# Designs tried in a protein design chat: VH-VL binders against q8ixk2r445to577. Part 188

Target 1, 133 residues: q8ixk2r445to577
Amino acid sequence: FFGMLQNKGLTDYCFDYNPPDENQIVGHQVILYLCHGMGQNQFFEYTSQKEIRYNTHQPEGCIAVEAGMDTLIMHLCEETAPENQKFILQEDGSLFHEQSKKCVQAARKESSDSFVPLLRDCTNSDHQKWFFK

## First folded at step 10 (VH-VL)

Design q25 (framework fv_cosibelimab)
Fold by ESMFold2-Fast, scan of step 10:
Structure q25 (fold): chain C 133 residues (1-133), chain A 120 residues (1-120), chain B 112 residues (1-112)
Amino acid sequence: as target 1 above (133 residues)
Amino acid sequence: EVQLVQSGAEVKKPGSSVKVSCKASGGTFSRYGISWVRQAPGQGLEWMGVIIPIFGTANYAQKFQGRVTITADESTSTAYMELSSLRSEDTAVYYCAKSRYYGRSSFDYWGQGTLVTVSS
Amino acid sequence: NFMLTQPHSVSESPGKTVTISCTRSSGSIAYNYVQWYQQRPGSAPTTVIYEDNQRPSGVPDRFSGSIDSSSNSASLTISGLKTEDEADYYCQSYDSSNKHWVFGGGTKLTVL
């Protein structure tokens, strides 16, 4: 699958990665932004290794979560995907991060009106359901 | 830094077609959308469509569907906008535009504009 | 499908504050980010506000943007008006359902 990774609960919001410097694509947080259909910072690929790749840059970035954290951060992709970069996209639309045993949820970033994907305990909420468009 | 350079002014007869080019230098060409926006004399900005070169796909404003074709040549980093069946009301300055890596939803880079005059 | 409506013109004296509105005809103004562009005669537009209220580097802090859900509008506010602020101003937003960019009709700002 590839395309825009859209949230079922926040229906107008997509995974978005827009680092302030195109020469430094790693280390920044993945956000949710209103879907704009232009590709660019909203184009992702879900791979057979269960990676979510940022394909609009070379070298490609892979979304990761560090141990003990709940934010999704961009890292460089590796030849063999490490466990912190693996997300299971389930039939019900949930994105399950196996290493942490948590699901990706669209959530408000505290102290702002912005939204971000965060790891949360798995629920049947539409805010935890994702699909490629 | 990104630069967008457009082809020169054109004078066309009603019923003909015009093809305007937009050459990009700097930045990423293939993976980012390039939009076309026109402005008739003394009028506002009007979005026409966008192409994402790597996908080979374009989306058009409903008003221009069937008359506009937007294409891209990745080997020359050039986007093209072709408008057919020209009418006098198509007289306008035509701009290409794209977002920078930062600023994401704003059209931060614009070509200098190409004046297309449709007259008999 | 929606339209963005702006006043055709606004005018104010140097040093004063002016506000330009941009009203969305259907759906919430908050559903999609709003950008503001400044255009002088003979020139391509330049961004003065993006993502509702953010300023690009180099844009003075006299320029600010806001959203008002109750009136379903976005506003561009310019304080401490200078003659160099005379220009046409356009709001813009994205129709994510139809994958279309929408521009407002534009507002001519006169500083007199």
Scores: ipSAE 0.006, ipTM 0.590, lowest interface PAE 9.7, mean pLDDT 84

Design q26 (framework fv_cosibelimab)
Fold by ESMFold2-Fast, scan of step 10:
Parts: sequence; structure tokens; C-alpha cells
Structure q26 (fold): chain C 133 residues (1-133), chain A 120 residues (1-120), chain B 112 residues (1-112)
Amino acid sequence: as target 1 above (133 residues)
Amino acid sequence: EVQLVQSGAEVKKPGSSVKVSCKASGGTFSRYYISWVRQAPGQGLEWMGVIIPIFGTANYAQKFQGRVTITADESTSTAYMELSSLRSEDTAVYYCAKSRYYGRSSFDYWGQGTLVTVSS
Amino acid sequence: NFMLTQPHSVSESPGKTVTISCTRSSGSIAYNYVQWYQQRPGSAPTTVIYEDNQRPSGVPDRFSGSIDSSSNSASLTISGLKTEDEADYYCQSYDSSNKHWVFGGGTKLTVL
């Protein structure tokens, strides 16, 4: 699967990665932004190793969650995906982070009108359902 | 580091079409997007539309919807803007401009501009 | 869906400071980044400020940008004015609802 990773509950929002420095893509938080349909900063690939890859700029990035954290951060991809970079996209659209046993949820950022994907306890909420468009 | 070179000036009759080219060098052409912006003599800048070459997907300002078509040829690293049903009001300098990310990044490199004159 | 309004012209003496405003008609100016472009006669625009307040390499530190939520405006400030700063200046921001870029009407800066 590849394309724009859109939320079922926040129907107009997609995964978005927009680092300030195009020469150093790792270490920044993945956000949710209005889907623009143009790919690029909203284009992701779901791989056979259960990675969510971003390759608009080099080197390729892989979404990861550090131990004890709930934010999705861009990390450097590795030849063998580490556990913190593995997400199981289930048939119902849930995106399960295996190492933490939590699901990716579209959430409002505290004290702002912006949105971000965060790890939360798994529920059957549409805010935890994702699909490639 | 990125350079955009546009095709030369054109004089067109009302009702005809014009196709302006924008050839990119430096950077990875497919990894950024190209916008088209026009400027009538003595007037301000007006955004017309954008294309991301890797997907061939274009989006247009509502004013130009149905008259403008933006395309890209990755093999030659060239973007094109075609404007149809030309009127004298379309007389303007047409610019292509590169951005890193759609919806956020500035237009960091611009072509030199192409003057299109529409007259009878 | 929104307009960006700039003064048509501003003027100031060499060595002084000038500020050019860019006011958003609806929605917060802070919702989307603001860029500023400089255009001299016969030339394509060049970026002097991006993402509200960042300066590209090669642009003198006399140029700065800011956001003022109380007036719903972005501002470009040029200190130590030089004759070479004479140009048209355009602000730009993104309309998320329509997925379109919006330019301000432009400001002609004269250094007298």
C-alpha cells in the first residue's frame, strides 16, 4: 500500500511530514494536515516489514515511536526494521504499534487547533481508523 | 542551486492557446512541486496552479479552472503551462516557481519569466 | 477564501526603518506560514523571508518578519534602508480550505 494515509474520523486530514530542513529529515514529529491530494509531504509507503516510509527526500525516513512516548517521530530507516518502527495495518483500518501495544489515533494538539497522530489505548473509534488514498 | 529556465516571449491572437515551458536543473525534479504565477503589466502576482511531477497531479486556482492545464515531463525535467481561449487581459509575464512542500514552503526559486502578449 | 491586504506604497529615507503590513481578512494570520518576496523592475521575485520570520542565506539581517495576532497581520521590517531596497514587496500565505496560495496586492517601497 502507498499513497496519502487518511483518517476515517477526521475525514479531511492526512499524515503529513514537513521537516524544516530538507537535508536532515529525521527527528521531527509527524503531523496531521488537511489532505491536499498532491502526494509529496503526504505520500507514505507501507512496506512488507510493516514500516511506514517517507522518501520524498533522501535519506528515507521511517516513522517510529520511542519507548515511553506517544508521538510519532521520523527516524532513519534500517535494513532490518527495529520494533519501534513496526505498525500493523489491520483489516478494520486500525494502525497497531506492536512494541507499545497501542493504536495510532488522530488527536487535537493541546491548547491549539492543530492535529497530530498519537499512540492511545486501542478502541473502535473512527479516529483510530486509517486508509491509503 | 536549482535553476528554472523558461521558454521565450510569445505574441498570440485572441482565442488561441499558448504553452510555456519551464526546464529545471539541479535538485531532484520529481521531489518538489512547480507553481505557475502570472503578473499583468504594472500589476501584482497571481497564483494560477501547481503540479507535483512525480505524480502528474495538478491543482488550479478557481479563476483559471477549465482554461489552464499544467503538465510535467520527468524525462526532460520540464513543466508546462497551457492557457487556452486567450483574451487581451491574459497579457502578462508568466513565471514558474519551485517549492519544497505544498501548503507550507516558500517559492525558493523562480524562472526568469515569459512575456505573453495577446493582441489582434 | 481570504484576502491579504498590503499598503499600496510606503516611503522612507536611507538609514531609517520601514515596516510593511500584510493583513488577513478572515481566519487567523497564524494558521498558515507567511512568506515575503522582493521584486525589482524587470526581475523575477526573490524570497526575503519564509515561514513568518526565517531569512534565506544571502539576505541581510536588516530584513525581518513577524506576526501580530492582535491586528491579524504579518509584517516585513527593513532596517538601515539602502537605495537598493527599492522594490515591490509581496506577502504570501496558504488557504487551507481551498488548497490555494494567496498573494497580497504588493507594496511599492521608495527610498527617498
Scores: ipSAE 0.043, ipTM 0.676, lowest interface PAE 6.5, mean pLDDT 87

Design q27 (framework fv_cosibelimab)
Fold by ESMFold2-Fast, scan of step 10:
Structure q27 (fold): chain C 133 residues (1-133), chain A 120 residues (1-120), chain B 112 residues (1-112)
Amino acid sequence: as target 1 above (133 residues)
Amino acid sequence: EVQLVQSGAEVKKPGSSVKVSCKASGGTFKRYAISWVRQAPGQGLEWMGVIIPIFGTANYAQKFQGRVTITADESTSTAYMELSSLRSEDTAVYYCAKSRYYGRSSFDYWGQGTLVTVSS
Amino acid sequence: NFMLTQPHSVSESPGKTVTISCTRSSGSIAYNYVQWYQQRPGSAPTTVIYEDNQRPSGVPDRFSGSIDSSSNSASLTISGLKTEDEADYYCQSYDSSNKHWVFGGGTKLTVL
C-alpha cells in the first residue's frame, strides 16, 4: 500500500511530514494535516517489513516510536526494520505498534489545536482507523 | 539557497501557444512544489496551477483547465508552463514560485517573471 | 470554493500603523494557513508573513499577522510605517476542498 494515509474518524486529515530543514529529514514529529491529495509531504508507503516509509526525501525515512514515548518520529530506514519501526496494518484499518502493544490514534496535540498521531491503548474508535488514498 | 530563473519575454499571436520555462538551482528540485501565477498589467495575482516533480502530479485552477499544462524535467531541474489558445486577455507577467510543502507552505521563492504579450 | 476580499487601497503617514484585512467568504479563515506577500512595482512578490503570523528571516518585526475568527478575517499589521513599505499586499490561503490556492484581490498601500 502507498498513498496518503488518511484517518477514518478525523476524515479531512492525513499523515504529514514537514521537517523545518529540507536537507535534514530525520528527528522530527509526524503530524496530521488537511489532506491535499498531491502526494509529496503526505505520501507514505506501507512495506512488507511493516514499515511506514516517507518516500519524498532521500535517504528515505521510516516512522518510529522511541521507548516510553507516544509520539511518532521520523528515523532513517534500516536494512532490517528494528522493532520500534514496525506497525501492523490490520484489516479494520488499525495501526498496531508491535513493540509498545498500542495503536496509532488521531489526537489533538497537548496545549494546541493541532492534530498528531499518538500511541494509545487499542480501541474500536474510528480515530484509530487508517487507510491509504 | 534557492533561485528560480525564467525564460525571456514572448510576443504571440491570438490562437497560438506559449511555453515558459523556470529553472531551479540550489536545494533539491524534485522535492519542490512549483506553482505558476500570472498578473495582467495593473491587476492582481492569479494562481494557475502546480506541479510536484517527484510524483509527476499536476493540478490546475478551473479557469485554466483544458488549456494549461504544467510539466517538469528533473534532469534539468526545470518546470514548464504551456498555455494554449492565447487571447489578448492572456497578456500578463507569468511567475513560477516554489513552496516547500504543498497546501501549507508559503511561496518562499519566486522567479523574476516572464512577460507574455498577445497581440494581433 | 471561497474568495478572499481585501480593501483596494489603504494609506497612512510615515511612523503610523496600518492594518490590511483579508476576509474569507465561506468556511473558517482559521481552517487553512494565511500567507501575506509584498510586491513593489517591477518586482516579483516576496513573503512578509507565512502561516498566519510567522516572519521570514529578514522581515522586520514591524510586520505582524493575525487571525480574527469573529470577522472571519486575517490581518496584516505594519507599524512604524516607512516610505519603503509602499507596495501592493496580497493575502493567500489554500482551498482544501478544491485543492487550489486562492489570492486576495490585493491592497495598494500608499505612505504619504
Scores: ipSAE 0.442, ipTM 0.839, lowest interface PAE 2.8, mean pLDDT 90

Design q28 (framework fv_cosibelimab)
Fold by ESMFold2-Fast, scan of step 10:
Structure q28 (fold): chain C 133 residues (1-133), chain A 120 residues (1-120), chain B 112 residues (1-112)
Amino acid sequence: as target 1 above (133 residues)
Amino acid sequence: EVQLVQSGAEVKKPGSSVKVSCKASGGKFSRYAISWVRQAPGQGLEWMGVIIPIFGTANYAQKFQGRVTITADESTSTAYMELSSLRSEDTAVYYCAKSRYYGRSSFDYWGQGTLVTVSS
Amino acid sequence: NFMLTQPHSVSESPGKTVTISCTRSSGSIAYNYVQWYQQRPGSAPTTVIYEDNQRPSGVPDRFSGSIDSSSNSASLTISGLKTEDEADYYCQSYDSSNKHWVFGGGTKLTVL
């Protein structure tokens, strides 16, 4: 699967990666932003290694969640995907993070009106359902 | 730092077409969004369309749909805007402008502008 | 589709503060980021405010941007006016439905 990774519950929003420095793709949080349908910073690939890959940059970035955290952070992809970079996209649209046993949910960022994907206990909420466009 | 350098001024006859170039240097051309904006004499800024070179995707303002084509050549880091069926109302300065993230980022670098004059 | 409406012109004396409004005709002004551009005669526009209220490097802190959801407008405020601020100012926002950028009509700022 590849394309814009869109939320079923927060229907106008897509995974989005907008690092401030184009030469430094590591360490920033993945956000949700209004889907524009033109690829670029909203284009992701789901790989056979269960990675969510951001290949607009070279070297390619892979979404990860560090131990004890709930935020999705961009890391460099590795030859063999580490456990913190593995997500299972299930038939119901859930995006299950194997290492933490939690699901990716569209959520409001702190006290702002911005949205981000966060790890939360798995539910059947449409805010935890994702699909590629 | 990014620089956008546009082709020189052109004088065209009504009914003809014009193709303006915008050569980028200093950045990651293929990953940018390159927009075209025109400004008729004494008038405001008018967005015409955009291309994202790495994806080859282009989108156009409704007013220009069917008359404008925006393309990019990644090998030369050059974007092009071609406007067909020219009329006197198309006399304007045409700008290319770069944004980092389409739909969100400002146009942080602009070309110097290309004056296109349409006259009989 | 929406329009962004700006006053045609504003004027103020040196050292004073001026505010230029940009009103969105439909949909919330807060739904998409607003940018502000300055254009001096014979020059391409340059960004003075991006993403509602951020300043590019080199833009003085006397330039600020704000969003007012109650009036459905964005504002550019310039304090400590200098003669070099004389220019046309344009707001810009994104139309998510049509995937298009929209510019305001522009405001001519005179400093006298």
Scores: ipSAE 0.561, ipTM 0.869, lowest interface PAE 2.1, mean pLDDT 91

Design q29 (framework fv_cosibelimab)
Fold by ESMFold2-Fast, scan of step 10:
Structure q29 (fold): chain C 133 residues (1-133), chain A 120 residues (1-120), chain B 112 residues (1-112)
Amino acid sequence: as target 1 above (133 residues)
Amino acid sequence: EVQLVQSGAEVKKPGSSVKVSCKASGGTFSRHAISWVRQAPGQGLEWMGVIIPIFGTANYAQKFQGRVTITADESTSTAYMELSSLRSEDTAVYYCAKSRYYGRSSFDYWGQGTLVTVSS
Amino acid sequence: NFMLTQPHSVSESPGKTVTISCTRSSGSIAYNYVQWYQQRPGSAPTTVIYEDNQRPSGVPDRFSGSIDSSSNSASLTISGLKTEDEADYYCQSYDSSNKHWVFGGGTKLTVL
């Protein structure tokens, strides 16, 4: 699977990675932004190793969640995917983070109109359902 | 700055195919989406499809599915649009276009256009 | 699928303000970003507004964009109208359901 990773509940929002410094590709938070159809910063690849890869720039980035945190951060991809970079895209569209046993949810950033993907306890909410377009 | 340079005008017979090229320079090629848009004489802009060269992914407007093929050659930084089974209604100026910045939805750079005339 | 509808033509005198609308036929206009392009005869289009209300470098602040959810429309407003603003203007948005870009039919702006 590859393409734009779109939310079922926030129907017009996609995974987006657009760091302020294009020379420093890793270490910043993944956000949700209105889907624009151009690929690029919204283009992701779901791999057989259960990674969500960002390869618009060199070197390739892989989405990860550090232990005890709930935000999705861009890290460098590794030869063998570490547990914190593994997400199971389930049949119902849930994106399950194996290490934390939580699901990725589209959530409003506190005190703002912006949205971000966060780890939350798994529910049957459409805000936890994702699909590639 | 990014520049898009297209191939020259073509005159084609009904039922034939045409392949228009778009050479990109002045930036990275592989990760930039390149769209194709046409405009018949005196008519509006019509989107045909888009390609992201790094994966070779192309999406097409429903009207053109089955007739249009968009490809890219990373070694020459050139995108191609091939339209088959040409009809007189396909007479148009064909443009390639891309965004200025990553993550932007805007078609900021346009080729100069290629006039394709379909006549008997 | 949705369509974007623009008036075929608008006209106004130099120095005045003109507004061009772009109405979405189904689904909210706010569901996807709207871009605006200017095209003069014999030339390729150029972007004057992207992502609803942003201006590219080099586009004068006389050009502005807005969204009105109550009328389900986007608008391009050009103030202090100049003769060089005479052109065709196209709105554009993305249909996320079909992965298609949609252009409006275009509006011919006549100055004087």
Scores: ipSAE 0.037, ipTM 0.646, lowest interface PAE 6.5, mean pLDDT 86

Design q3 (framework fv_cosibelimab)
Fold by ESMFold2-Fast, scan of step 10:
Structure q3 (fold): chain C 133 residues (1-133), chain A 120 residues (1-120), chain B 112 residues (1-112)
Amino acid sequence: as target 1 above (133 residues)
Amino acid sequence: EVQLVQSGAEVKKPGSSVKVSCKASGGTFSRYAISWVRQAPGQGLEWMGFIIPIFGTANYAQKFQGRVTITADESTSTAYMELSSLRSEDTAVYYCAKSRYYGRSSFDYWGQGTLVTVSS
Amino acid sequence: NFMLTQPHSVSESPGKTVTISCTRSSGSIAYNYVQWYQQRPGSAPTTVIYEDNQRPSGVPDRFSGSIDSSSNSASLTISGLKTEDEADYYCQSYDSSNKHWVFGGGTKLTVL
């Protein structure tokens, strides 16, 4: 699968990665932003190795979650995908993070009207359901 | 690093069509959005439409709907803009532009422009 | 569908500060990012501000952007004005509902 990774519950919002410095692509948080259909920072690829790749920049980035954290961070892709970069996209649309045993949920950033994807206990909420468009 | 190179200037008669090319080098062509923007002499920038090559779908500004067709050839990393039923008001410099990061929210790379002159 | 409205022209003396506004006709200016482009005669536009207030590498810190939701406007501010800043300036935003990019009408900056 590839394209804009859109949320079923937060229906107009997509995964978005927008590093403030084009020379420093890694280490920043993945956000959710209004789906624009332009690709670019909203274009992701789900690979057979269970990675969510950010392929519009070279070198390619892979979404990861650091141990003990709940935020999704951009890392460089590795030859062999590490456990913290593996997400299982289920038939029901849930994104299950293997290392933490949690699901990716669209959530409001604290004290803000902004949205971010966060790891949360798995539920059947539409805020935990994702699809490529 | 990323470069967009457009085809050369053209002179066309009213009622004809023009097809301008934009060849991309560097970066991943198929996954970018490529927009076309025109500028009539002494006038402002006017967005015409875009294509995302990997999706094969294009969106057009309402003003150009039915007259403009934007296509892409991934094998040659080239985008095209064809404008039909030309009139003198279509005389303009036509630019292709690519954004690498929409969240960086800019047309980061522009072609050099192609002057299309429509006259009898 | 919305329009972005800019003043046709603005002028100021070298060393002073100028501000160019960009007003959105419908929907909040904050719904979508605003970019600013500089175009000198004979050249393609170049980005001076992206995402409301960010500067690309190589753009001096004299250039800044801001959003004012109360007036539904974005602004480009250029301080320490230099003669080389003479150019046309365009704001731009995206209409996500219609999947359309929208440019402002452009502002001619004269430095005299």
Scores: ipSAE 0.022, ipTM 0.651, lowest interface PAE 7.4, mean pLDDT 85

Design q30 (framework fv_cosibelimab)
Fold by ESMFold2-Fast, scan of step 10:
Structure q30 (fold): chain C 133 residues (1-133), chain A 120 residues (1-120), chain B 112 residues (1-112)
Amino acid sequence: as target 1 above (133 residues)
Amino acid sequence: EVQLVQSGAEVKKPGSSVKVSCKASGGTFSRFAISWVRQAPGQGLEWMGVIIPIFGTANYAQKFQGRVTITADESTSTAYMELSSLRSEDTAVYYCAKSRYYGRSSFDYWGQGTLVTVSS
Amino acid sequence: NFMLTQPHSVSESPGKTVTISCTRSSGSIAYNYVQWYQQRPGSAPTTVIYEDNQRPSGVPDRFSGSIDSSSNSASLTISGLKTEDEADYYCQSYDSSNKHWVFGGGTKLTVL
């Protein structure tokens, strides 16, 4: 699958990647922002290696979660996807991070009015359901 | 830094078309979102449309749908805005402007503007 | 569709403070970021505030932005007015439903 990765519960919001440096695309947190439908910084691909790839740049970025963290950050993709970059997109729209055994949930960012995807205990909440538009 | 340089002023007759260019230097052109904005003499800014070169996608304000076409040539780092069926009320300065992320980022760099005069 | 409404003109003396409002006609002003542009005669616009309240490098701290959800408006505040601040100011926000940008009508600031 590829396209804009939209949340079922937070219905107007999509995965979005907006690092402050245009020439350095890795190492920053993935956010949620209003879906604009034009691809670019909201265009992602779910691969057969269970990666969520950011396809705007070469080399491509891959979403990862570091050990002990709950935030999604952009890393460089590897030839063989490491465990921290593997997400299982389930038929019900849940995005399961196998290494942590947690699900990606749309959540309000700490100390702000903005939104981010975070790892949370898996529930049947629409805030944990995602689809490609 | 990024710089946008536009083509020179044009005088056109009603019913004709005009094609304005916007050449970018600095940054990575393909990753930009490039909007076109016009300003009639003594009037405000009016958004016309956008192109995202890496995806080849363009979107237009409803008012200009069907008579504006925005294109990009990645090999020359140049965006173009073509406006057809020109009327006297199309007399304006036309700007190209770059934003980092469409729908979110400000227009951080602007071209110098191109005056298009439509007169009979 | 929504409109952004600004006063046509504001004026104030050097050293004082002015505030320019930008009111959204429908939908919450807080739903989308608001940018502010300064345009001096004969020049292209330049950004003075982005994403509601952020200043670009080189813009003096006399410029600030704010959002007031209760009045459904954004404001640009310029303190310590200088003659060089004399310009037209435009607010801008994004219409998520139609996927296009909207500009306010512009405000002419006179510093006398």
Scores: ipSAE 0.355, ipTM 0.812, lowest interface PAE 3.5, mean pLDDT 90

